# VHH binders against EARP-interacting protein 1 (eipr-1): the designs that were tried, part 29

Target 1, 362 residues: EARP-interacting protein 1 (eipr-1), of Caenorhabditis elegans (q9u1q0)
Amino acid sequence: MSECLMFGMDCEARCMTSMTADEENICFLVGTNNIKNDKNQVNKLFMDPEASRLMSKTFRHPAGEVRAIAAHPTKSTILATCTADFSSLGGTHSITIWNIEEDKRTLETVSRLPTEQVMSCLEWEPNSMKCAAMTPFRPEIQLLNMENGPEIVQNLKIPLENEEDEMFSATWSPHHDGNMLGVTGGRTAWCIDCRTDNEYLKIRDAHIHRTISMDFNPNLQHVIATCGDDGYVRIWDTRSTSSALTSLHPHAHWVWSVRFHPVHDQLLLTGGSDASVVLSCAQSVSSEQQIEFRDDEEEEEDDDLVEKLQDGQLERIDEHEDSVYACAWSSADPWTFASLSYDGRMIVSNVSRKHKYALMQL
Key: E = the ipSAE of ESMFold2; O = the ipSAE of OpenDDE; V2 = 0.75 times the mean of E and O plus 0.25 times the DockQ between their complexes.

## First folded at step 18 (VHH; framework vhh_etentamig_d1)

Design j1 (from n4 with Y59T; at its last look DockQ between E and O 0.30; V2 from the best seeds 0.00; counts 0 for: pae E 3.6 > 2)
Fold by OpenDDE, look of step 18:
Structure j1 (fold): chain B 362 residues (1-362), chain A 122 residues (1-122)
Amino acid sequence: as target 1 above (362 residues)
Amino acid sequence: EVQLLESGGGLVQPGGSLRLSCAASGFTVSSYGMSWVRQAPGKGPEWVSGISGSGGSTTYADSVKGRFTISRDNSKNTLYLQMNSLRAEDTAVYYCAKGSRDEFLKGYFDYRGQGTLVTVSS
């Protein structure tokens, strides 16, 4: 059984991110989404160096509900949130950059951009000061320069199939030097080149129901994964999108998050509304599979039958009691991942030794 | 400016009735899905009822089905919640929100009111 550590927050939460700037410690940031405006907070969760306990540092978030959270790629003391403040009759929304004052246990406002509508997605490009922000209610992605405060530098128009369709997610490609963005809306997934505003890829009806999230394979530039309300995860070759390379059905209900392992692209982490987290294997469409095909063409069959992992479910986390809104791999330890459910429960888990060894022998 | 203002809350005995109102400004309620959400002491928010913008179809949580009725008056740009056969467990702050049940579940409410307190006690 994979070691699982749990932490319960006092408030509901829907957004989480790994602290990529800290490569030494397993750290995550969580934003709360409570109806009581003044109770909202950002939590920094980190593993004790002795790996025995999950610790938390809580910071008041004075700008109301956290609807999205992003960590600065290189500065561990800087974060950004999409906010919804209902302390007044009109409600206000913003994108705000914060400085973490750990000694004071406070967030200090560095800069703020008021927004007309609530943003539900905020993604910081890992190699620049660019962010992508998205609201469900507009068929566009806003690109922001975060260097001197949030500044809109570009609006990407998304050609939704229907006027009633909603936007769901934006994700940066680790490829293309920070110029490619994955976008989901309605039942469609897009890859958009931010330099030209051109559609690089369009997958219509990627799912039977809504397409909620997508991720890029870290090793293969032409491979993406999507998930949706039909309970499926589908992996695609961007060179030919008439059909998926493979389909997985890890959840009994809606799949709200899909994340490739940062190194071992055979592994996919998913969370869903069925209150479960699933570690799946897609070996047949991974970079390791391609390497084996290349090696088999050159080297004679030395039969050392390394038991290869098969496609499908490897592990399931069922300790959540509510819908899982977010899951993330640790930037400090590639075998550690976290999940967050609506009720504020965070679970930090490790890939089992069995599966770890199986992958390392490949 | 978008505003939602709830009213009609108060103290009521078990078995009693209340009617909540939500006055909207800055947008047309009939053009959007609208919801009532409540939060009881020590509990998280719970979706109670919704009405669609298109067609005016209504939906209810199982806990209030048969007892509560959601409606709207387009001429007044106002949302209502008729609450009958009230129970102690219905005690909560009730919020009016711009959005459907689905949007609630996904966390997409862009606007909501300050809430009105409903207390059911003998």
Scores: ipSAE 0.672, ipTM 0.862, lowest interface PAE 1.0, mean pLDDT 93
Fold by ESMFold2, look of step 18:
Structure j1 (fold): chain B 362 residues (1-362), chain A 122 residues (1-122)
Amino acid sequence: as target 1 above (362 residues)
Amino acid sequence: EVQLLESGGGLVQPGGSLRLSCAASGFTVSSYGMSWVRQAPGKGPEWVSGISGSGGSTTYADSVKGRFTISRDNSKNTLYLQMNSLRAEDTAVYYCAKGSRDEFLKGYFDYRGQGTLVTVSS
């Protein structure tokens, strides 16, 4: 059970991020991918706390499709996109840093790096001006310095086992001072040290055909989650990668996004091509102490039952009608998350109060 | 290294037929959904049709449904568009487009060919 608010864009979209710089207000950014270049936009979606409703502001994106979007870590008026324009042979593509022009309702170019290929991943390291960019068609990660515009400072080679496999995602580790990326491609997940570009761990055959995304446990530096085309989410110990710690099966189709909760690492948020968003629990492999039965002490909440969380599905959101390609936890409220489906439907949801209360027990 | 080469365009009268082909190389063609996209003179691109990597699923824009047929021959790494009952509004450059994996999505592609011109006029 969860409560949700919906917003519909009349335009296809696949990428979304939370507004990292704004830890006080619930805010998300969504970019569109319309083949008609002049129809593309970035939507800023935010909660009006006085009216408890979802609000939006639309900003024109003048450089074609938005193939990836990243929020500036400290400036809420700055964002970056990977842009695609296929009007000419080979396309005109870039990584562009934008300033939000509120009065013109458009994005103004701050700086631009032309790219030869469309980039489909852009991940701003939360504590620096480092950024990772990736195209699905080359087994390389471009490391960027964003300080004076997007400048390539290094190319990390990814040891992709089959040259025909695609790269899917990159995610910064919170545990390694901005020096480690989690990367997925083919059936495999890697944790790559950016200082040496050597692979130091590999999880082979993490999913049946495709390992689509991954995330790092925010509290356990050796624990990661992967998701893939088999509908599974798997939790791994990076020190012993021969088998998963546990497997969850939240979806009936490809899982495009997996995200640990930023605090309560037993919670995993996923979205998939079955048009669902699932909040799952992996209590058994989390950092949190398992809740034990208390002796019968007088509780102030006599009508409320203390519910122990178990591994498996906690909540399911079925309000999407198309593939869910992106999910994100809010940077401002730990109980709020958002999801985006290809038809442009955005849903902002809260963890149900039943599960919220179970997680707040000491 | 990825290469998509369209052919089969030309001048045809209204009501006529034409078959376009796209020779694909530089990737495992059967693993990817493929699409046809067209761009009429002075207009933006328009998605026309898509087909899954296996060829088991096809879809069409409303403007061409019933008149155009997309197909593929994975043994030859070739995508086809059979265009029947052609109209003047079908005049455009037609592009072959590579999708992201064995699925296709309207208006979403990673690579596009050089195109082949189809002109429908008397």
Scores: ipSAE 0.370, ipTM 0.737, lowest interface PAE 3.6, mean pLDDT 85
ESMFold2 (binder alone), look of step 18: mean pLDDT 79; pTM 0.812

Design j2 (from j1 with Y111W; at its last look DockQ between E and O 0.19; V2 from the best seeds 0.00; counts 0 for: pae E 3.0 > 2, placed apart)
Fold by OpenDDE, look of step 18:
Structure j2 (fold): chain B 362 residues (1-362), chain A 122 residues (1-122)
Amino acid sequence: as target 1 above (362 residues)
Amino acid sequence: EVQLLESGGGLVQPGGSLRLSCAASGFTVSSYGMSWVRQAPGKGPEWVSGISGSGGSTTYADSVKGRFTISRDNSKNTLYLQMNSLRAEDTAVYYCAKGSRDEFLKGYFDWRGQGTLVTVSS
């Protein structure tokens, strides 16, 4: 059993991100979403250097509920949140950039952009000062320049199939120099070129029910994964989307998050409303599979039976007692990942030694 | 400006009844799904009831089914929650929200009120 470390927050939470700027420490940021405005916090969770326990630093979030959280790509002391503040009769929403004052245990407001509606997605592009923000209630993505405070620089119109359809997610491609955005809404997944506002890709009815999340394969530019309320994860070739390359069914209910491993693209992490986290293998459609096909054309049959991982479930985490809203790979350790459930429980897990060994032999 | 203002909370004995009201402004309640949500002391938020914008279909949590009734008055742009046969476990702050149960589960409420306190005690 992979060693799991657990931490319980004082409030409900729905958003989490890895601190990408810290490459030395396993560190995550969590935002709480409690109905009591003054109880909301940002928690910095990090592993003890001795890897014996999970530690936390808590910061008050004075702007109310955290609906989304994003870490600055290069500065470990800067974060941004989408906020919902209902302390006043009308309520207020914003995108706010914060400076983390660790010694004071406070968040200091650097800059704030008021928004008309609450944002539920905030994604910082890893190689620039660009963010993508999304609200379920409008068929558009807002692109923000974060350099001198959040500033809307572009509105991407999303052509939803139906007027009643909702937006669900936005994710940056690690490819295309920060100019490609993956978007899900209704039952559809899109890839949009932000420079031209053109649809690079459209997958209608990617799922039987709603398409909730998507991610890009880090090694293969033409491969994406989607998940949805039908319990499926589907992997697609963007060059031909008439059918999925493969389909996995890791969850018995809604799948709300899908994440490729940052290096070993045969691994996918998913979280769902069934309170489970699943590590799945999709070796058959990974970059490693393609390399083997290329090498087999040149090199002779040395049959060394490297036990290849099979497609399907590798590991399952069932220690959550509520719906899993977020999962993320560590930026500091590629074999460590975190998951967050509604009740504020965070679990940090490691890929099993068995599977790690199998992957390293490939 | 969008506003939701709850009223009607108070102290009531077990078995008693209360009627909560939510006055909405800045939008039309009949055009959207609306919900009542509550939070008891020491507990997380719980979805209580919802009414759809289209058709006015109503849904209830199992804990309140048969005892609570959600309704709306379009002419007054107001949402209601009739609470009968109240129990100690119904003690909570009750919030009116713009959104359905599904939106609650996904954390999509964009607007809600400040809440009204309901205390059920002998």
Scores: ipSAE 0.580, ipTM 0.830, lowest interface PAE 1.1, mean pLDDT 93
Fold by ESMFold2, look of step 18:
Structure j2 (fold): chain B 362 residues (1-362), chain A 122 residues (1-122)
Amino acid sequence: as target 1 above (362 residues)
Amino acid sequence: EVQLLESGGGLVQPGGSLRLSCAASGFTVSSYGMSWVRQAPGKGPEWVSGISGSGGSTTYADSVKGRFTISRDNSKNTLYLQMNSLRAEDTAVYYCAKGSRDEFLKGYFDWRGQGTLVTVSS
């Protein structure tokens, strides 16, 4: 854990994303949750290319709290937020597209869609101008066209079995040309084809009380991971949903985020309310075959065995002092990831060299 | 659907007391931290007090500490705020607020009620 870099904001924060359009620079965006409307900001956190040091730029967020943040998939100067402003009775909330003015340190409004309720999820499909937005309190996903501003083009109804259950997350599948959305609510995870209102796959009772997040395996189109309030991460084959392929138990409290590594799908990154970030391995259910080398007794030509990764915890980061609500892999460097805790602490970490070697077969 | 229904507000003299109630439904109430938030006329929202889902942990803003007491009755899905030694600066609409987890988050809530007006005036 000797390679963690830390940055502390003076403000509570719950949402973070990588700057996906910038594939050359390590960069993350963080939005704040200050009940005092005029104190909210979006922080751009980046690595100094001349030194191993976290740097930040602060941009005022004039529309209140940032409840969700999404980076434009191809334009590094555009981002969207779900905004909350509780200064008036009934509140003033929105989904707003912003232009980042780097030289002026300002966010300029491009367009705004008012919302009746605070939206808590905003996920930009990586290859299109489609975006999914969600509130915990309605069993539906708003699909948005972001091309000329946020415009609702479809509402997907989610068949929650218990009307008291909440919705938690939405995640785009990388395998279905921007047509499939993974959704969690109650104890259930769904894979929903956005081209039809009635076609979905369901993983019922994925976690004991709450299925909080999910992600799609980047290499195996039928494999997903879920996480929940039981501290577990479970990996599923969507073709046979009655039982998990495997279960990992990295956390002692609610798990808020689960992300496959974007290339090496044996790696899973998680963060939870136990204030920890865990890098886990699920090699046994990954796309990469386990590499077994003959021992030296059977074959003397190659004495350098490739180290095998085993299922379970690889690394644990305990440097946070509050719930970790967001984790993200860098879009610019495959071995860098970031985590955010509610007290505004950001940690940028690297996969250790030992584990890099095992994954790259070096 | 989440419902938070506040009651118990009204007009009271300085130094007086009021007890606010919040009837909660539409979610597993005992699993979530709850808070009271207030907003005075012309001011932004201010977090007042929070209580964990179990009721085992409570916290208060400095401005109300020692005068206000938060409590809950999970058998009735009800949150309370006992307000003593009221001052003119306590005049505000008071909102019951639902957190997003088993502990409260200072200054953060997923849902709030319509509020109940407390007026402290001679």
Scores: ipSAE 0.453, ipTM 0.780, lowest interface PAE 3.0, mean pLDDT 86
ESMFold2 (binder alone), look of step 18: mean pLDDT 78; pTM 0.803

Design j3 (from j1 with S100H; at its last fold request DockQ between E and O 0.22; V2 from the best seeds 0.00; counts 0 for: pae E 3.8 > 2, placed apart)
Fold by ESMFold2, look of step 18:
Structure j3 (fold): chain B 362 residues (1-362), chain A 122 residues (1-122)
Amino acid sequence: as target 1 above (362 residues)
Amino acid sequence: EVQLLESGGGLVQPGGSLRLSCAASGFTVSSYGMSWVRQAPGKGPEWVSGISGSGGSTTYADSVKGRFTISRDNSKNTLYLQMNSLRAEDTAVYYCAKGHRDEFLKGYFDYRGQGTLVTVSS
């Protein structure tokens, strides 16, 4: 039962990201989706290092709802949002790059790209000015150059099997020099090479009705995780997609987010509509499948405090009271993670010392 | 293309009733939560009521609870709002909104119609 810190916004929210440019301080960005346009904000949530307390700075978001949020990879004062404003028929929606104005507590427009539809996904490639944007309503991914404002430079077509299916997520692979996207839609997950004739590898029927999200193993270039509406998380080898390597069932309802730990790839963080956040272990399919025994087994007393991790649930956070739509690992502390539920509750949690020591072999 | 076509608005006396309808097309209507949103002249929008895709769950803003009833007929792809005991403060343009897939969330929608005007006055 990890100790957790909570912060409540008086506003609905669905999107969160870590402040990737800040490797020194635990910091997360949360965007609101309030129907009253002038109430929307981006909250910068951070740890007060002296008081061990979760703090917030609120910045007005003047372009309506925040439907997706992405942090600039190297500048902690720059962020981008997908905006929704329904004050007119068809809406006034955009992808906007903002500068954080600390003194005025507002976001100042750097550049804006109007969009016909609400974009629900915005993923900044961590080593470039490339960004992927997506709407559930079109079977395509818009690739953007963010260098001088959001500019569409390519459209990737996604071969959805049914006209009824919608798109759910996009995630950059860490293994392909910023050239591969993981994409989910309908029941399917795709790995798409952005450089070629839209060549793809797919995992069909990964979940019962909806494959909601996916992530790439940070250490194993052919391993991905998917999650969906059946409450499962499945881990796949993209070279042999006929069956999952393993299946975990952490949730009793839809799983909205799945993220590998950025270093220890046996750890998976998930959040779902059952109002829970689960830290799971997939040791058996990780880059560290086993630990060879040492010849000095005579020091067994030192091993009593180090429990070997097994596949399955390690920790569960039940402090949310609404659907958990976003989870993220901290960019500053590998043992810290955050979760966000629709009612605006944010929880910052730590991997327990027991499991931390098992992973570090301490 | 998603289409949401509201109807049933008009002029009504305080204490009166109206039934609003919304014809929905261009998506799998039964898979989405739907809601009603209203906007009074010169004011910001206000969420009024929501209903799940199946119709099994409904929610209401405090300002309308007990007076308004949301319903849907998935065989006709139609959303309804029965408005009883109308007050002057209910005067607004009422919009039908396409909400979250398979569920509804207070204040969350992807599409909104052009609306139908309800005026409550003597």
Scores: ipSAE 0.404, ipTM 0.765, lowest interface PAE 3.3, mean pLDDT 86
Fold by OpenDDE, fold request of step 19:
Structure j3 (fold): chain B 362 residues (1-362), chain A 122 residues (1-122)
Amino acid sequence: as target 1 above (362 residues)
Amino acid sequence: EVQLLESGGGLVQPGGSLRLSCAASGFTVSSYGMSWVRQAPGKGPEWVSGISGSGGSTTYADSVKGRFTISRDNSKNTLYLQMNSLRAEDTAVYYCAKGHRDEFLKGYFDYRGQGTLVTVSS
């Protein structure tokens, strides 16, 4: 039975990230997105290893709504948020870097970049001080240098197919030395080389309606996954995008997030507007694909047929009562993942022992 | 500078009526979808009504359908919410926002007001 821990923040939330810098503790950061400006907060959720309990530290977010949240790659006390502050007439938007003062339970502003538009995506490149920021309202991605405060260093124009199309996501590739960005907008997924602004990949109509999110296979440079409002997760070979390698249908409604397991790339985590979290297997298109050498010959009954995981749903979490907007694997424990629903419910789950064992035997 | 300023809130008895206004500046209201959203004490935000930019089609939450009317005056660049047959459960802070229901669901409002309080009480 997969151990599932639940925490309710009593505040609406849509963004979550793993604390990448903390490799010892299972920690996640959640930003709240309540319409009441002064109610918003950042929550640090962490597992008490001794008590097997989910603990929370709450920090007031003085800059209004958290629309996106990113953790510093190496400093566990630093985070960045996309803010929508409506405390004043007209409101103000920003990308802000914060220092977490745990003892004071406060966020201190380190640096702030005012933005004209509200950003809804903020992705910190894991191996650098680069961030990608995106707003649904403009067909562009802003690349930022975060070293001395948020500074726009590049604007990537995204050639959306239609004027009515919206931007949905930006995600860094773990490959290409931090120079490749996955982008979704409208029905299209892109891989863009940030150095040249060239489209490395374009998948038109990746999904029937909207392509909402994408992720890169951590082990295979030519493999990406997309998800959309059609409930599908599709895995693609970037070398040939005429058709998907495989399609999974983990959700009955919009899929907001898809994430490859950081090590076992046959596992994909998804969250959807059907209030479910699904752990799927795509073994057939993973780096762990066992080439069934049909050697015709000797049926040696070797009993130890390690049951290979089959493509499809492995596990489903149905304990959410609202749309799941975010999912994340723990940076500290590869067998732990978290999910966040709109109502502020966070669930931390473990891959079942059964599936863990199956994967480890592969 | 884009601004949305709500007004018209107040205390009203059950069965009464109020008209909320949202004065917009820095953009043309008729060019965009607009929404009213409310948050009651102890509850989460609720999308109330929306009006489309092109064509001015209107949509309502089931909870307010038949009682509330969203409209706009293009000449005044103002959004309105006529609230009739008010109930205690309509007590909330009401916000006007630039965007449709879909933007609400996605959390994509780029601009909204600070809200106006509506209290329905005997």
Scores: ipSAE 0.786, ipTM 0.910, lowest interface PAE 0.7, mean pLDDT 93
ESMFold2 (binder alone), look of step 18: mean pLDDT 80; pTM 0.821
OpenDDE, look of step 18: ipSAE 0.226; ipTM 0.663
ESMFold2, fold request of step 19: ipSAE 0.116, 0.336, 0.373; ipTM 0.612, 0.725, 0.728
ESMFold2 (binder alone), fold request of step 19: mean pLDDT 80, 81, 80; pTM 0.822, 0.828, 0.821
OpenDDE, fold request of step 19: ipSAE 0.025, 0.774; ipTM 0.541, 0.903

